# VH-VL binders against Very-long-chain (3R)-3-hydroxyacyl-CoA dehydratase 3 (HACD3): the designs that were tried, part 4

Target 1, 90 residues: Very-long-chain (3R)-3-hydroxyacyl-CoA dehydratase 3 (HACD3), of Bos taurus (Bovine) (a7yy55r5to94)
Amino acid sequence: VLTPHVYWAQRHHELYLRVELSDVQNPAISITENVLHFKAQGHGAKGDNVYEFHLEFLDLVKPEPVYKLTQRQVNITVQKKESQWWERLT

## First folded at step 4 (VH-VL)

Design s55 (from b11 with heavy chain S56Y, light chain E33D; framework fv_bepranemab)
Fold by ESMFold2-Fast, scan of step 4:
Structure s55 (fold): chain C 90 residues (1-90), chain A 121 residues (1-121), chain B 112 residues (1-112)
Amino acid sequence: as target 1 above (90 residues)
Amino acid sequence: EVQLQESGPGLVKPSETLSLTCTVSGGSISDYYWAWIRQPPGKGLEWMGYIYTSGYTNYNTAVQSRVTISVDTSKNQFSLKLSSVTAADTAVYYCARSEWDYGGNSYFDYWGQGTMVTVSS
Amino acid sequence: DIVMTQTPLSLSVTPGQPASISCRSSQSLEYSDGKTYLEWYLQKPGQSPQLLIYEVSNRFSGVPDRFSGSGSGTDFTLKISRVEAEDVGVYYCMQGIHLPYTFGQGTKLEIK
């Protein structure tokens, strides 16, 4: 129910998602060629809660994300299947 | 100002693993691509690979079976390991930074001074 | 892999005269965003490479305006309007769009 604040950026070969959620441990991240699901316990805009989001990508991606946890955010990198500029994330 | 400094052995024996570290100072290692580029004596530049601070990597296919790049954000460092070295791996090794953003900047803006690695018995 | 070919491999220029270096790629360097990811680097003797120009024609910070880049698709040129002693070194073009990233073989510029 609770959705974290998510920012995105892109490069030629990848997409970057920055999830504004602090003190996250063991997030559940699942990905297919066109959808990403995220669920984690952490501290966000509405306090200490479970935060979840899912998004359907504009184009196809490789289903092997790389992520890194910091104290203030979760950084997710997703590789584009085709190296093209995305006008929008979804 | 951001500075990059390579460190590692100047001499490596054939068949061993070359290990180099790049130390970043004057700025955070986070949210940038970090690359290794080498130059054999009297020859041109060869890109080895890059790592984004998330741990995402891409390698040159010419070396991909032997190369590993890693990043340690707590030490503000990133490293190159190249296994099974031969005389053909003798080169100056450079580390470099790249920032890619909405503006379309995708270049190597800061380089280390380079470290000479000789592969010899 | 994209092959980057530079001509000439070396040139010798009298100070104050212009110099021109060509770079050709084996396929287009234009991305779907409409930009072309071609860069020029200079390696002075005993030094690391330094960025001169990115995205074909944009001068990097601190690069003198006597350096200019031009071109499109697969054919690119770096020009120096008035060569100075500090411009000696090896010039490399690079494509920054397709993996693996590749450099030209280099062009050595010397003063006569």
Scores: ipSAE 0.020, ipTM 0.727, lowest interface PAE 7.6, mean pLDDT 87

Design s56 (from b11 with heavy chain S30D Y33W; framework fv_bepranemab)
Fold by ESMFold2-Fast, scan of step 4:
Structure s56 (fold): chain C 90 residues (1-90), chain A 121 residues (1-121), chain B 112 residues (1-112)
Amino acid sequence: as target 1 above (90 residues)
Amino acid sequence: EVQLQESGPGLVKPSETLSLTCTVSGGSIDDYWWAWIRQPPGKGLEWMGYIYTSGSTNYNTAVQSRVTISVDTSKNQFSLKLSSVTAADTAVYYCARSEWDYGGNSYFDYWGQGTMVTVSS
Amino acid sequence: DIVMTQTPLSLSVTPGQPASISCRSSQSLEYSEGKTYLEWYLQKPGQSPQLLIYEVSNRFSGVPDRFSGSGSGTDFTLKISRVEAEDVGVYYCMQGIHLPYTFGQGTKLEIK
């Protein structure tokens, strides 16, 4: 399983993930049981391939991720269920 | 140039549901947050909520129990429904676009002209 | 909710003179990447609000360089170096870091 490079940031109400994959089309991004599931075909550190990852959030999140595709990355926003600062993502 | 235009009734009776639509032209509705912001006569601005084109929403807790925002990407429109209105809901209602990137960046870069809604019997 | 407080609530300026508006937030607006999500909007009479400045000091497209923003943490300032007739209206600061997004109460700028 190939995993992409992922960076995260936050506000009190939101988590942001930047997935370093270019030329992504129709990624599978979902949240079930507080776990983010990501799978996509794209160009990453190990070339053109299927990349995937899963992460269980430190605290509760809303189950509807928002994402935006750009030429060089996938940007994902996840809403926190309770507005607060997180010391870590997982 | 992106343009937004509100439409809806200028008068709503107390206890009824206010319904407004914003039409987006000159650009795609996809991949932005679309907001409703209101301004009561003589008062400041109040953010009511916004919607992403996927259907994900966030609402101001002050109106959360009464507000619903929806999006119709096929028509390049998004809409506000506010139930159980009272005189306190009398305001100019604006629709606005919010660009976002990694880190959120929440500014409202384009606004509609606003539509006046009066709640009166 | 973050409370945004503007001072003064109104000011009257002779054309060509500078104007300064302050905005104070009830808690820090600094984001984890070191960015600060503070914006300034202008509402001209009879018009919708328009974005002037985002992230404290960045002018939005088409905004003249006589407008400048500064500040950090909880204290922010909008300055107009030489006020022109087209600058009349109500100025609002907004915090974009925490939901619900909140605006200051507004500062009305008039020309003497």
Scores: ipSAE 0.035, ipTM 0.728, lowest interface PAE 5.2, mean pLDDT 87

Design s6 (from b10 with heavy chain A35E T50Y; framework fv_bepranemab)
Fold by ESMFold2-Fast, scan of step 4:
Structure s6 (fold): chain C 90 residues (1-90), chain A 121 residues (1-121), chain B 112 residues (1-112)
Amino acid sequence: as target 1 above (90 residues)
Amino acid sequence: EVQLQESGPGLVKPSETLSLTCTVSGGSISDYYIEWIRQPPGKGLEWMGYIYTSGSTNYNTAVQSRVTISVDTSKNQFSLKLSSVTAADTAVYYCARSEWDYGGNSYFDYWGQGTMVTVSS
Amino acid sequence: DIVMTQTPLSLSVTPGQPASISCRSSQSLEYSEGKTYLEWYLQKPGQSPQLLIYEVSNRFSGVPDRFSGSGSGTDFTLKISRVEAEDVGVYYCMQGIHLPYTFGQGTKLEIK
């Protein structure tokens, strides 16, 4: 399983994930109230391949992510269920 | 030098939809939110909403039913549409940016010049 | 919604004298990690607002050291140690901890 480089940031009501993969089309992103699964074909640290990761959030989220593709990354926004600061992503 | 510039119609009739654009130049937008703030003549500042470059938005509940913010990353351009306008929507409209920071900073570091919108028949 | 209340609403100062503006929030702006999301903005006549202070006491780039912010919890103060003509305008405090972001009513600073 190849895992992409992922960075995160937050506001009180949102989480932001920056996935470092280029040339990505139609990533498969599934989310429940506490788990996110990501799978996409793209160009990452190990070249052109399928990259996948999952993470279990520290607290509850709304199960409706939004993503935006750029030339070099996939940006994912997740809404927190409760507006609060998270000390860690997981 | 980072610059934000608003553009709008100047005059809008009651019940119409107000459309504004904000163009960002001289800097990156990939790690920033674009905030919209308005100021009625002689009054204070009112936050309207924001958008992140992913397309994710949050709106002030006072205008949520009438406002839509969108982004065109290919043009570094952001748009705000406000429907069913009334005289109460007469204001200077500003766009500003705030940084996507690992720590979650939310201060508005650079502001556009503002664009005056008058709602009048 | 968090309500931000500024006092005074208007202030006239002779050049070279200090000025002080207070901002009170309806609930604490301190977050669990110890950060406090309180900012000060200045709007000069005919201009857009500009950031002066963020996180209570940090001066934004290019802001003169005659400006200082202080406070904690619900009570905050912006001080200008020596008011100059270019400082004329309306000062706003803002909370960035909870949506919707809210501003104080503004304090108009004029030269006597």
Scores: ipSAE 0.023, ipTM 0.731, lowest interface PAE 6.6, mean pLDDT 87

Design s61 (from s60 with heavy chain G32D, light chain D50E; framework fv_tocilizumab)
Fold by ESMFold2-Fast, scan of step 4:
Structure s61 (fold): chain C 90 residues (1-90), chain A 122 residues (1-122), chain B 107 residues (1-107)
Amino acid sequence: as target 1 above (90 residues)
Amino acid sequence: QVQLQESGPGLVRPSQTLSLTCTVSGYSISSDYYWSWVRQPPGRGLEWIGYIYYSGSTTYNPSLKSRVTMLRDTSKNQFSLRLSSVTAADTAVYYCARSEWDYGGNSYFDYWGQGSLVTVSS
Amino acid sequence: DIQMTQSPSSLSASVGDRVTITCRASQDISNYLEWYQQKPGKAPKLLIYEASNLETGVPSRFSGSGSGTDFTFTISSLQPEDIATYYCQQGIDLPYTFGQGTKVEIK
């Protein structure tokens, strides 16, 4: 299992995940109120492969992620269940 | 390049629904960005109403949330605002705007429509 | 909600003067602050994003600085076309909020 490079940022109401994978189409993103699972075919550090990761969030989120595909990234927006600043992602 | 243009009635009766449409040219609203409405009562400041994300997800200002609905029509490259149960306090110039963002989570408005004055009067 | 307070509410200056406007946030917003120019009868125009970054096509006489809760907007040499109301906006939290505006007039 290959893991992509993932960066995160936040606002009080949202989390942003930037997944460094090129040429991704239709990633498989599943989310519960405390776990996000990502799996996609794309081009990453180990070439054209299937990349996968999971995150156990520090606090609860809404299970309705939105994603945006760019040439070199998959950007995922997740809404926090309670608006607050998180000390860490997990 | 990217242009936004508001359209809709300039006069609305109290208790009715205010309806405005924003037509976007030069960019597809289903491709990216948050698409927002911002209003400005005559001689006063700016108030953000809400946005619709390119995917169709919406978020509204809590002060207006019970009265606001935003919709998109991707075939016409338009998004719309409906504000129900209007009163004289809803008299304002209404702007549609595109919201840019960065991965730090900052959001700002990079393109604006010219604005449409809506007067709420009997 | 985050409250944005601008100072002054209005000012009059001469062509060529340095004009300074300040904006204060009711809580820490890092550098997530924007400045807009609104000329009479026109839509607002983005001048500065993320406290200090100049938007493309905006004259270099406009600048911004600050972080946290206190921010400054400066016009280094006021021109006649700069007559406008200027607004700050915080972009960190919903609802997005604006300052009350600073009206800039030429003497």
Scores: ipSAE 0.014, ipTM 0.624, lowest interface PAE 8.5, mean pLDDT 86

Design s62 (from b8 with heavy chain I34W, light chain E33D; framework fv_bepranemab)
Fold by ESMFold2-Fast, scan of step 4:
Structure s62 (fold): chain C 90 residues (1-90), chain A 122 residues (1-122), chain B 112 residues (1-112)
Amino acid sequence: as target 1 above (90 residues)
Amino acid sequence: EVQLQESGPGLVKPSETLSLTCTVSGGSISDYYWAWIRQPPGKGLEWMGTIYTSGSTNYNTAVQSRVTISVDTSKNQFSLKLSSVTAADTAVYYCARGIDYDSSGWYEFDYWGQGTMVTVSS
Amino acid sequence: DIVMTQTPLSLSVTPGQPASISCRSSQSLEYSDGKTYLEWYLQKPGQSPQLLIYEVSNRFSGVPDRFSGSGSGTDFTLKISRVEAEDVGVYYCMQGIHLPYTFGQGTKLEIK
């Protein structure tokens, strides 16, 4: 399983995930209240391949996936269930 | 402020490889993604490709077989190589910065170099 | 590839008068997050393109408020409420939702 580079940032009410994977169309992204699964065909550090990862969040999130595809990345915005600062992502 | 400056030969012969370099100042090349966009005389803009922090690249399918973009973080530079050039590759070549989503918004190509004219002729 | 079509290809405006440029995409530019990834760029004579508008209607930093963008789905408009001499140039719309990134053909704005 190849894992893309993933970066994150936050605000009190939101998490931002930046997946460094280009040439992605129709990624398979599923979000529950505490888990995000990602799988996509795209161009990453190991070339053109299927890349996959999952995250078990530190606290609860809203289960509505919001993401944008750019030429360079899949940018995922996740709403926190409760507005608070997280010490870590997982 | 972030500034970008293209450099390379102004004249390239048909069938040769065009090599251009973009130097970034006023910011780290590792913090953003970087693109090449060209403009033939009197024509519109054509995106050539982009390079990411990881070194991964995306290329326009129209030039995909001939184009290579690379980054040198130690020099704060990224470069374009375009092989087997023809007169159709005559254009002003721009380098540009892309930006990712954050809470303030989404946009590409917020800063551009001044452009460098490349003529393909014998 | 998404095709971006601009109309008109050129227009001439007396200073102080409004200008309007249209952009149509061959596919919707709205993403699953509910946002629309349409940008406008201006290229002044002899200069590099500069970002004017992102996400259809948001002015980029430093862009005068006489510029405004609107639209949804596949139909977009850039308006200049009172054209100034400094606004002369070629305007391009761009879609940033799918690769390859594509620009419209450009609209040349001239002063009468």
Scores: ipSAE 0.014, ipTM 0.612, lowest interface PAE 8.6, mean pLDDT 84

Design s8 (from b10 with heavy chain I34W T50W; framework fv_bepranemab)
Fold by ESMFold2-Fast, scan of step 4:
Structure s8 (fold): chain C 90 residues (1-90), chain A 121 residues (1-121), chain B 112 residues (1-112)
Amino acid sequence: as target 1 above (90 residues)
Amino acid sequence: EVQLQESGPGLVKPSETLSLTCTVSGGSISDYYWAWIRQPPGKGLEWMGWIYTSGSTNYNTAVQSRVTISVDTSKNQFSLKLSSVTAADTAVYYCARSEWDYGGNSYFDYWGQGTMVTVSS
Amino acid sequence: DIVMTQTPLSLSVTPGQPASISCRSSQSLEYSEGKTYLEWYLQKPGQSPQLLIYEVSNRFSGVPDRFSGSGSGTDFTLKISRVEAEDVGVYYCMQGIHLPYTFGQGTKLEIK
């Protein structure tokens, strides 16, 4: 499985994920309890391919992610279940 | 280009509820954080709170018992209600946008012109 | 709450001369991964605040390169290499890491 480059940041109430993947169409993004699944066709470090990753979050999140597609990135915002800073994403 | 415009009463009596609306034009209100920041005459800036278009809010603890921020995506507007006002609430009230991006929700990139609210009998 | 303290409260500069404004936070603004959420805003007379610098040293779009930010931990500086008439106003630092977000008390820049 090809994994895209993923960067993250946070606020007390939110997590931000930047997926470095261009020309993405219809990404499959799901959150169950504290796991995020991502799968999409796009252009990444290994060319045009299907890219996929799973994240098991350090703590609980709300199940409704919001995402934006740009030409070069997929930007995902995830709401934390409890507002607090996390020392790690996973 | 995106423009923010505050509207509301210029005068509010002590103990009443202040209601302000921010109208967003030139772009969609969706997928951004929207904040209220006030400035008493001759003083500095105070962040009141913000809302994401999903309805998620955070408020300054100094006003959290009195403040409510709401968003109406069908009208491209968001609003502030501040109850039990006193003379200390006299200020210019600004609405502002925080751009939604990776690690970038800490700054306010677009501001309204501000609306002066005086609390007086 | 994090207290943001600016010095000086006011300064007067002849056009073309440099200016420097300091900002101190009551606790560190550094987040994990080495990122620091410190911003600078300018409020020109009669106008709304406008973003100048974010994450300590990054100029916002359209901000002239005569503006620069630096610092770490609790001590931060905004420098203007050559002050112009349009730079008159009140400068505010802000921390964007801990709720509630807090601003410094402001530094008024005037032209001599």
Scores: ipSAE 0.005, ipTM 0.609, lowest interface PAE 11.2, mean pLDDT 84

